# Miniprotein binders against q5uxb8, part 6

Target 1, 222 residues: q5uxb8
Amino acid sequence: MPDAVRRCPEDGFFEGDTCPVCDGAGTHILDGARRRQLSKFVSGALRHFPEDAGIEVDKAGWTGFDALRVAVERQYDWADAAALAGVIATDPKGRFERTGVGNEAGITTAGGRVRAAYGHSVDVTLDGTDDPVPATLYHGTAPRNVDSIREAGLKPMSRQTVHLSESAAAAREVGRRHAADPVVFVVDATAMQSDDRRIVKRGTETYTTDRVSPVYLSLLEK

## First folded at step 2 (miniprotein)

Design Is1
Fold by ESMFold2-Fast, scan of step 2:
Structure Is1 (fold): chain B 222 residues (1-222), chain A 80 residues (1-80)
Amino acid sequence: as target 1 above (222 residues)
Amino acid sequence: SGEKEVLIEASSIEEAIEKALEVLEKGYDVYIIVRVDSEEEAERLAEAIKRVAEELNVKVWVEIEDGTVFVVVEAEEKEG
């Protein structure tokens, strides 16, 4: 197991029982087991699953420390800002970078940005925008999928979110990859957003979401 | 010669179990994320993955949040 994380008021976070700078005992932050759990979650969220963790990573791999803290506090009732800061500051493998806090990175429990130092598996060049989402979006699919979609809605695939198009024509073209005569579903994006469902623009005519419930779907007329 | 990490996303219980078996047998540290239709499915998937890990003598950590199953796998029973 990794060593526990403790905090010295003057010298910041350290691992083990004694501050390497002042020989003080400090205060307890995390035991080794919880340190490992939190470290694996933070590493995974930054490198592999930021969207599932509820954080946004920019094209350089950065997220706000406070946004990451909210994600951590949602995931673990026992974790707080000090636990997150301590895991980042004491990582023996150097898998985290923190910036925007000057020389306070080993001490402060607030502010700055965090990213994984190496080993990204997510496409950090993909751009999500804050541009307005159209009231209506579209999804093209093979006719064989209609009954399943009517019953269960649109669901994400491995390494994919649900992809929606800005126009019926664009959706039909996407559907043609899977069938010569595709069908198009109409998505009530206004209703989805009113129900706090997130839709993100990714490219000129493409939008993504986690899922679309059948209540938001209707089949486009011929 | 270093530790390998793999992300697996799955949309069904069957897909998640199949992918978990392949990755666990290779001795990789793995992150498995499954978005499921219900809390009941999430609980069944978490139980199935724990069972598979027990049979392969690997340690796993499983968390369920809002119908999503997060699995962090330690390829072998090791300390530090």
Scores: ipSAE 0.015, ipTM 0.478, lowest interface PAE 6.8, mean pLDDT 73

Design Is2
Fold by ESMFold2-Fast, scan of step 2:
Structure Is2 (fold): chain B 222 residues (1-222), chain A 80 residues (1-80)
Amino acid sequence: as target 1 above (222 residues)
Amino acid sequence: SGEKEVVIDASSIEEAIEKALEVLEKGYDVTIWVEVDSEEEAERLAEAIKRVAEELNVKVIVRIEDGTVLVYVRAEEKEG
């Protein structure tokens, strides 16, 4: 269970029993159970179910803090702006990014925009520069797999992710490890990301995702 | 923990929800992915999933996109 969230009037939100700056007790905001519950809802709403939560996220994953607060208040009668701000400010793994509030993100209960990190590769995105996911990605495979992929999409092996290449040539090279004459699937990465499907950059030319539905796939001619 | 996600392929929604409950104790986020042939089937399946979740006293969020039904299940709502 995570620690409780408390608030220092001068130093902002913190975890546990004492402010790390002034050693004061602060004011209680959320116990550990409610913190966990709210954190999972916020993470899920930003990554998996914005429509069900009643929020709109833009192309880059951003939503307004106030819109997210309204969604949170509809979901939980005990949650308010301070609870939401506290969950975001004290997340130990930096799963949430908040902009538009300057250096007040650890203190303020209003304003700005919030988004979920897309995973480890985007945890350190810079202003105007995200780790870009190309509009089109590629997957090389053995010809015998074509029919199953067309029917069921690309699925990971147990405890593995689906690997996608930045170019058709790179995908063919990967496919050659599995067949002498590999085929290449074209992946509509723009459509996947518009549908909140997570694609994570794992190197200079390699991307991973959990699954690729057939609707995002087409066989590259030749 | 909460940063980890488990994806469950569902041929049976009841079975998938039961399996989800087993991993929710560990604090994992769970996504159940079910592909259907039409929007009407997606809506009927989403309603069935919500009913099963209510019977199991599990809180879920159901999302429909392009013939796919996504079910997000949260650990803190698990019944013992």
Scores: ipSAE 0.000, ipTM 0.154, lowest interface PAE 15.3, mean pLDDT 70

Design Is3
Fold by ESMFold2-Fast, scan of step 2:
Structure Is3 (fold): chain B 222 residues (1-222), chain A 80 residues (1-80)
Amino acid sequence: as target 1 above (222 residues)
Amino acid sequence: SGEKKVRIKASSIEEAIEKALEVLEKGYDVIIFVRVDSEEEAERLAEAIKRVAEELNVKVRVRIEDGTVVVWVRAEEKEG
């Protein structure tokens, strides 16, 4: 489950309980469950079905923030401009890009344009769509899963894909959602790609693949 | 060299399979997106597509994300 989204009047949107800049509590914007629901809708609307959401996406994938807000408000009676801005500003996977608001992208609830950073199913052209996959990726998991992973590899959970992180620290943080003391596997992404296994960048420091065979895995030493 | 993207809108698993099959038969490097109503339906569709692709000797990758079944299809043949 994702952390709640809150807003500091001075420092903008943040996730969790305390502002990372001033340690203030801020104002509640979204609980974790609604944050997840809204993130899924916004991601889907920008990447898969903009027409079903009632928005128009240009050739580069951009839509107006206000048009997206109208779509969000039509979909959820509990969502507003602050909820949309907060989801975009705090997305841990880097799925969204916002422009046209200068340095206020983390604060403002109006204006600018929004697009998905990756994963489009509509005919759009994205800059930097050939971003390289790092040679090494990481997967955080609960200690109870170690023996199963060593024998069978990484298999999709409730989602169809395996999520991989760009850093051990990020993988550990992901693992903490499922266990207080997670372990981290090292993934040989270079070997996987050499063997024609597809790894797709899904956002800032996050990657997905169908599965990871044990031959590509090793447990990270402390 | 980009993959061709095809969005498939389907009201049923059967319709989605038929439309995906038409694209798979052409052997294109294609990304297919099918929106479905539930995670259970998404899993069934994903498995059906994988089976069809295996029979046609086509490599596929299947994702379920944001209520959408995403199928990445390669024209190249699987190890035979």
Scores: ipSAE 0.000, ipTM 0.195, lowest interface PAE 15.4, mean pLDDT 72

Design Is4
Fold by ESMFold2-Fast, scan of step 2:
Structure Is4 (fold): chain B 222 residues (1-222), chain A 80 residues (1-80)
Amino acid sequence: as target 1 above (222 residues)
Amino acid sequence: SGEKEVYIEASSIEEAIEKALEVLEKGYDVLIAVYVDSEEEAERLAEAIKRVAEELNVKVVVRIEDGTVWVAVFAEEKEG
């Protein structure tokens, strides 16, 4: 089960029993079971079934936080704005983006827009698609995956898109989530785009693509 | 895709199929969330779902996320 979600008035939402910033207990927002349930609904609504959830998602995947809150409150009688804000703010997988609230995203229970950061099965063009793509991108992975990637390339597997980083350092950081000593692949983004393969900017230093053929890949030498 | 998408939570593949068939008969696409206890179980379930979908000639997209197998099942393709 995931940890419960609590709220510190000064430091915002956090997981577990103790605020990581001030060591205060905060106030209870959501237990682990309901956190999991709400997170899955919100993720699904943004990625797969916005119409069924009663929300409208624009071309870039955004919906209003308040519209999403109404959908959540309709689905679960125990959920409110704080539960939704807390789920979004504390998501350990980074599945959600929230904008339009400045530095208050970890604290505020109103306003702004929300979208899924990745994993859409609906036809969505993420913000930054029109931004220039660097000539070289990077992918961090566990050493055990090297042979498979060299033979089959990068595939989304359990996700809709392949995630690429703008720098080797960022790719290595992403890879550390899956291995203590990750390796980094270099992606020839210029060659991919010349072959009409689409690469889109999702956020800071992060790009997505459908797949990466082995011909565009090489292992970064240390 | 169908005109509407329906969200279903299930605790087993059998329950998921039963609920999905009812919705698909109405021409709606279905998104199913199947809760599993381990990553290995999720992988086995995902492969089983893909195999069954191939046998039934049904289009599916299967994803694994946080101990949940997500299955998007699409109603018969609209001919244009």
Scores: ipSAE 0.000, ipTM 0.213, lowest interface PAE 14.0, mean pLDDT 73

Design Ph1
Fold by ESMFold2-Fast, scan of step 2:
Structure Ph1 (fold): chain B 222 residues (1-222), chain A 95 residues (1-95)
Amino acid sequence: as target 1 above (222 residues)
Amino acid sequence: SKKIRVEIEVEEDGKRVRFEFEVDTPEEARWIIKLVAYLVREHNPKEVRIRVRADSPELAEEIARFIEDIARLLGFKEVEVRVEDGEVVVEARKE
């Protein structure tokens, strides 16, 4: 369960009980359960269902913050501009990018544009990145997928790219969406890059690639 | 020719109504997702159960995740994804 979202009037949105800048308690915005619900909706709307959410996403994945706010308010009677801004500002996975608000993205409840940093199934082209890639990455999945992955590797399926995590713990958390007892694959990112396979950092701990051949994969043992 | 089977059960007048689909590609599965949204809006159910079966477990899981996102868009507050009898099952409730 994620932490609650709170707001400091001077320092902006934060997660948990205490502002990391001024040590104040701030004002409550969302509890953990509603934060999870809203985060899933916003992520889905930007990545998979913009048309059904009533928003328009341009060729680079951007939509207006205010248009997204209208969609959120229509979906949840308890959500408002502050709830949306807080979810975007405090996302621990870095799933969202916001532009057009300068250094106020962590504070402002209006203006600018928002996009998903990764994970699209709709047609968008994202900007490149120069961030370094770790030697080892991870992929969490349901146990039923193990044999298929060992035979055919990791493929994007319904998404544009394959998603990899920076840590085994993060990969296991992603895998919990699919099974109560997920398994984790270890990805030899050094070997992939030596073979000219591109891996790109997206968000805080997420990396993307086109495919992962079985030769780069091993199952993380318990 | 990998086949994807999707079964949708919605509550109508306190009874379950079933719809079944079969498609060959992930691209076609994206249209099933929109069709699911249409059927749920048409019947306005408080509960819906969706079963997804595909030749690839990864594909069935990806489709189920997309269906989960649509269920949330349609106002379902509680959404559960699980495996039952070799199918990925999505259950959604408004209350």
Scores: ipSAE 0.000, ipTM 0.233, lowest interface PAE 13.8, mean pLDDT 75

Design Ph2
Fold by ESMFold2-Fast, scan of step 2:
Structure Ph2 (fold): chain B 222 residues (1-222), chain A 95 residues (1-95)
Amino acid sequence: as target 1 above (222 residues)
Amino acid sequence: SKKIRVEIEVEEDGKRVRFEFEVDTPELARRIIKFVAILVREHNPKEVRIRVRADSPELAEWIARLIEEIARYLGFKEVEVRVEDGEVVVEARKE
């Protein structure tokens, strides 16, 4: 069973009993059972059944947060904007992406767009698709992770695959979801592919790979 | 020049990957199945579902046999294959 979701006024949503930032108890949002129930509904709606949930998902998998909230409120009389925001913000598997809210994704109960981080249908054109993997890709991360990445490379933590971005700017934006001052690694995708390491285009701006050895990585410093 | 649909789903107990495609020749089928095998190796999913629409029952039967052999080679212990009216559905699980 997952932990409960709680809310700290200044630090946002968290799981368990104690805010990781201020050590306060916060206010209760969802118990573990309802968290699981809502998470499965949201995941299913975004990945498999948007039409049944009454939401529209664009080609890249995005739907409006407020449209998703309306769908959630129709499905469960106990769920509201805070419940939805909390489920998205505290997902231990990183199954959801939220954009359009800057660094307030862990706090705000309104606005922006949401999509499934995994489970998107990816249309791949076979036989000479010239939608190639860029020569250089990028990975944004919290400064605390730099030493580990330099030693062991990029590994699929809770996300199951390593996610790479098409540009340094996009990588910084991804990194800002988890740290106020993120750093960016440059990935030598050409060298990886020359060494038979596979990189797959997953969506409009995202690529995935199994692992990235330190030999393909350098820290972007400017 | 043909499209294949790939869906990757992360579950509590691992990944599920689904593939859907249409084929009209054995050559195209071989190329797509090779692509599928590469993605399955890369993502190491617990479950794989492959749905194929073939232009003939004979092509469907050949595809079904090929996919079953490759799934077992890749380490899937439970492989269920259904073939009906030119459509092939394969469900493979590691345990």
Scores: ipSAE 0.000, ipTM 0.239, lowest interface PAE 12.6, mean pLDDT 76

Design Ps1
Fold by ESMFold2-Fast, scan of step 2:
Structure Ps1 (fold): chain B 222 residues (1-222), chain A 95 residues (1-95)
Amino acid sequence: as target 1 above (222 residues)
Amino acid sequence: SKKIRVYIVVEEDGKRVEFEFEVDTPEEAREIIKRVAELVREHNPKEVIIWVEADSPELAERIAREIEEIARKLGFKEVEVEVEDGEVVVFARKE
């Protein structure tokens, strides 16, 4: 188990019980278990699944610290900018690099860029898979998005894919991340594939696609 | 119950195929990896990345060894294996 992460107001983040610079106790940021969970997620996102984590990495592997923070906050309700900065600053394995913040990389909770120091993922375009795709898929979203989706369809955010679920229940659960009472769109996957639109199976119950035009969408009536 | 997370990336002639699975046993993980290996044999891809998160260091080492062996059997010349605190990453490339 890794040591907890703490923060000294003057000297920045440290691991364990006492600041190595001033011997102060500092303020608690993360216990060892959460530090491990967050570190694994950040490492995986930077090396292996940036698209799934909702971040973009450039050819040199860099992503914005603030974009990574948004991804982290989306993944864990207990994590914030300080937790992310602390994990990066105190990593004993040297897995992370942070630049663009001068000499404050061990202190600041905002700004700059982050990359994996090693184990970088290769730059390859996701094209698709021949795995069977169900005739009908589902997409959960906040009610406020219904009008824009009916007009423009489902569009990814920059360099993300559109995520589709195998069941209405699964889609509704995903939608709860965006609203307490989400709505579900029904996706005509058979029609999409007949029109040579590619749908990729990413896991046991999840699928991705580039876009879903309005002609393939209908709101699930309930 | 022991949840094992398996993430596999296969590159074939400009196509990247990504899979993510959660399985209960090393045997189930191996079965999925064998299915991916069969796809690799059909299409002769140049690169495979396999990421596994196991709930124990001993299980991770065992899975890492099995994946490395399969990569070698598939003809990859460059195989890099990282095992850290239950996490396994295998990078395999033809060249």
Scores: ipSAE 0.000, ipTM 0.265, lowest interface PAE 10.6, mean pLDDT 72

Design Ps2
Fold by ESMFold2-Fast, scan of step 2:
Structure Ps2 (fold): chain B 222 residues (1-222), chain A 95 residues (1-95)
Amino acid sequence: as target 1 above (222 residues)
Amino acid sequence: SKKIIVFIEVEEDGKRVRFVFEVDTPEEAREIIKRVAELVREHNPKEVYILVRADSPELAERIAREIEEIARKLGFKEVEVRVEDGEVWVTARKE
């Protein structure tokens, strides 16, 4: 059984009986049983049944914290914003990620986005779990697309996300599915991440993002 | 090397156990399916969450369908398969 969730006014949510920062008792938020129930529901809603839970999850797995709170409040009459924030902040297995609230993810009961951080609690060396995103990524395409990409960037079109390769050679191979003589765009992944644009590794050699603005793109020279 | 990766999360009595299997060939994937069935029998969970990742969406779906069939044979009456970004999730539930 997980420990109870409590809240310190200054240091935020914690598990167990004493704040790890100030040794204060804080205030009770959830007992262990309800913490487990809520964590299970949130995990399932983010990973498996977002539509059934009444939330929308984007291509990168994110949903609004406030939308998730509404879903939680509909599911359990005992749960509120503090219960949801506490479950996310204190998860011992790192099952959840929250962004858009700066350094207050452990404290705030409003705002930001939440997603399931699947794989963070698995004791294996997996491609895509803890590996860094390379500074440079690549996208192969048909020559006829060059002008539109230079003007509008890379968009998913009929796909849910934009797919990027870890090498020019890999991108060229992908591009050969669409043209005999593909061209390769170089993506400034470092600049994208510095501008808070998300790039996610999806298994071996594959990376995805919502879109790539022209400012991050350069046509690879011959 | 291209891999077939199967993540399994089972939940029972507040215990959450995760497993992962990685193989390089579809033939080896059949052994993973057998191992999945053994883990489910051992832990006897009411809910099982399985993520299948493969270099081919068709292969991931084929493996997920085989997992679905086995889950139903193991007593799970509600089995759902979802596909997102080349990853396939299987959720199995029973009373």
Scores: ipSAE 0.000, ipTM 0.101, lowest interface PAE 19.7, mean pLDDT 74

Design Q5
Fold by ESMFold2-Fast, scan of step 2:
Structure Q5 (fold): chain B 222 residues (1-222), chain A 92 residues (1-92)
Amino acid sequence: as target 1 above (222 residues)
Amino acid sequence: TPEELLRQARELIDRAIQLAESGDPEEAIWLAELAIDLAYEALRLGNPEIVRQAAELIDKAIQLARDGDTETARKLLSEARDLANRAQELLS
């Protein structure tokens, strides 16, 4: 079972009981069981059965957030725009990509486009799917996590893979889901791959791996 | 690549079986769902029909685990792992 989704008015959607930025409790959006159920429907609709779900995806896999919201509300009486936005923003598996909302992807309940970052069984061509893994990747996180990461490295939370970004800017954007002023770690992806550590491309600028040892990490200096 | 996706799916199936054996079926179901997603992606990219059979077995295992039949679910996940291994061999 995944963790519940809650919402901080200042910092956006988060998993579990406390906001990673302000330690506030926030407002309950979705319990773990409903989060799992909604996540399964959304990923299935985007990857396997868009027509049955009543949405249209373009050749690159994109659909409008509002069209997806209508499909979700039709499917579940308990789901609304906040539930959908929260599932997308907090997805530990990196299944979703949202664009067209700037740096508000972690907080906004309207606008933009959504696609599955991978896993389509329908006729979709994802740009850059076969691109090689960059030599350098990035990970955005809350400042409070720096000491733990320096000591233990990047490890998946109980139900997450480690998510890495293609650019420092993308990593900061991802980190803003968990902190207003995130810090960025630089990941030596070349060294990881030389040591037979697997890194997999999962979306436009997103890569996943099992863990990142401290030896591959350095803080991006400001 | 399709070969990489099948390798990842197999790893997730192995983890799901291990978690089911440890008495943690909720986590096993979560990982099995991720594995089925990866198997469908590999199938979409023109992989053998064996991958589709593996995905169907994983889906059945998820349903059985939800119904409390974790022993049968584990057996189906083991069968899916064997099919994923064969599919990977055919692609390698």
Scores: ipSAE 0.000, ipTM 0.187, lowest interface PAE 12.8, mean pLDDT 73

Design Q6
Fold by ESMFold2-Fast, scan of step 2:
Structure Q6 (fold): chain B 222 residues (1-222), chain A 92 residues (1-92)
Amino acid sequence: as target 1 above (222 residues)
Amino acid sequence: TPEELLRQARELIDRAIQLAESGDPEEAIELAFDAIWLAELALDLGNPEIVRQAAELIDKAIQLARDGDTETARKLLSEARDLANRAQELLS
């Protein structure tokens, strides 16, 4: 269960019982159970079922905060703008991005745009400038696959998407499940996103994409 | 709609099973978490008791996977998928 969401008048929304800035108790916004329900709905609406939730997301995944608030208030009688803002501001997994409110995203209950930072099952292309996606990603594989990958790129085999790691070490660990001595490909994620190829963060260290063309790949020598 | 939420939950359960079997427990846990959220949303919209049972199995699978019991977690996810399939059939 997640911790409750509270609000400090000066420092904004926080998780748990005590403001991390002023040590005050703040004002209660959501208990853990309602925070979970609302977080679940918001994440699902942005990632999986925007039309069912009654919102529209643009091609980059953005929806207006106020439109999302209306959807939330329709879904839950107990939820309001503060509940929505608090869920977004305090998300420990970084599932949400909010723009258009300057540095007030932790405080303000109105305005701006919201999107899921990762995990979409709907057709969304994330822009590269504010993405949580690193410039370089990695893919671990068995040595026997090197020649085919150089010719045809990375394609999903038993998975629906190609999985990429945040670090060479993480990619090697993944690759060790397929071969005792895996090799690692370096993926030019910046170039992929510049060419409008979608890369979506999933979890804390994993990223997914539909495929990786050979032009974005090179072998890590070490 | 509840039927659409169940369809999406079933897809995520299938992917979680594949990832658990291929040795990607972190990603399997993330997908199982997403599947339980969709099943719980379907319940919030007035779905059959079978959806509640599927959500409970997914929740238990997540806990077991975190404890390192990947095989039992995978079995529970398979049971949840079967319940989701039956719920889908009842709604059809």
Scores: ipSAE 0.005, ipTM 0.263, lowest interface PAE 10.3, mean pLDDT 71

Design Q7
Fold by ESMFold2-Fast, scan of step 2:
Structure Q7 (fold): chain B 222 residues (1-222), chain A 92 residues (1-92)
Amino acid sequence: as target 1 above (222 residues)
Amino acid sequence: TPEELLRQARELIDRAIQLAESGDPEEAIKLARLAIRLAEFALRLGNPEIVRLAAELIDWAIQLARYGDTETARKLLSEARDLANRAQELLS
């Protein structure tokens, strides 16, 4: 039987009796029996019966955290967002991956996407990297724009969104549309996501966001 | 057709996301609510694809909350959850 799941309001979910970070008792979320029931259902829904559970998984196996929460709440009147987040965060078998919440995966009861790390019987092709947004992205631009960008950041301009590249080389190619000798900015995507700034993957090498504050930018040195 | 209604609802959600990313959350919310109404109409016709649309709306509401608009995100999440629950009951 697994240990109970508890929650420290500042340090997040833990198993057992005391928070490993602050030694506090925390608050009770889920006893061992219910933890087992819920983890079995979540694992099954992601691996074997997503449609029966009322969730949609994409080609890589991902589903929205809150879509999964709705499915969980339909199955168990005792389960809520905290129970789901706690089961995912404390899983000793590493059955679940959660992305899109930065470093808050062990704390937050909302946001992100969830998938089973292994064991699928449904048609899912797992990607090798399992990282939809790299920690670092790049933006190529004309040298004349450097001072403006350092002062005001990246804004959409005539585009609807700011376009970011997965590599410095790809960003330089994009920049060549505007100058023969483009410069490249390095974007701290990890910091942006930790500050709840949204970045969306739009293709194999391209990402978009609404704007990038100067605090996330540095000029790539050659 | 119910399929056409769900297709239009999905297109409205995609456009809403694009508008939110472009700094127009008011228009984004308006389009998202229109998508919910189209989905509700499709639900009245018994279309099972409504469950998938509801899940997508829930995911988008969570993403909207990341922009700091937690009140509208909470309202959209509540509406999408109600839609998903009604769809599941009718399809069970």
Scores: ipSAE 0.000, ipTM 0.068, lowest interface PAE 25.5, mean pLDDT 71

Design Q8
Fold by ESMFold2-Fast, scan of step 2:
Structure Q8 (fold): chain B 222 residues (1-222), chain A 92 residues (1-92)
Amino acid sequence: as target 1 above (222 residues)
Amino acid sequence: TPEELLRQARELIDRAIQLAESGDPEEAIKLALEAIRLAYEALRLGNPEIVIQAAELIWKAIQLALDGDTETARKLLSEARDLANRAQELLS
């Protein structure tokens, strides 16, 4: 269960009981259970069901903060602008991006645009982050896919990007969701970027790209 | 009603599993997409947490089927069906 969300009038939203900046208790915004409910809804609406949630997402994945607030308030009687802003500001998984509010993203309950940082099932072209990309990335997959990947590379089969992990262990864990005994491909991210192939950081341990040509891939031996 | 929407979603999931097992992933994907839409509508009306989880599993299954991993997709659709059954019990 996640920690509660609270708000310091000077320092903005924080999780847990005590403001990390001033040690004050702040004002209660959301308990852990409601934080989880709202976070799942917002994540799902931005990634999977924007139309059903009643929001419009542009080609880069952005929606207006106020439009998202209206959708949230229709969904939950207990949720308001502060609850939405707090969930976005304190997300430990880095699932959300907010722009158009300068340095006030951790404080303000109004304005700007919001998008999911990763995990989209809808057709969006993300702008990406300026965070550095590791020289080597990894992709976990089912053993049955090895031959096709060696021949054709990693491809988004339908309206989605290719997801890459920052470590072999993380890739193997992702692969376990697809097969009991996954295999891991090593991705030469440096070579991809030098060839103007775009790779962007999406959250703390996830990276995305349009496709990975076989020339950048090698199978990690156990 | 949320109960009726979840019932329809479960029927579509069951048929999608059958089609995926018979080697018709394209048709299975179409049925899975219909099931996910009904699950989201049920979420809008009943708002149980497990409806969101079921929808996420269905979507993941669609992506896996498109990637050619129909066996794992079938397992995830089965898990989504179990969650949808549980959601219906909580709503009633």
Scores: ipSAE 0.000, ipTM 0.179, lowest interface PAE 17.6, mean pLDDT 73

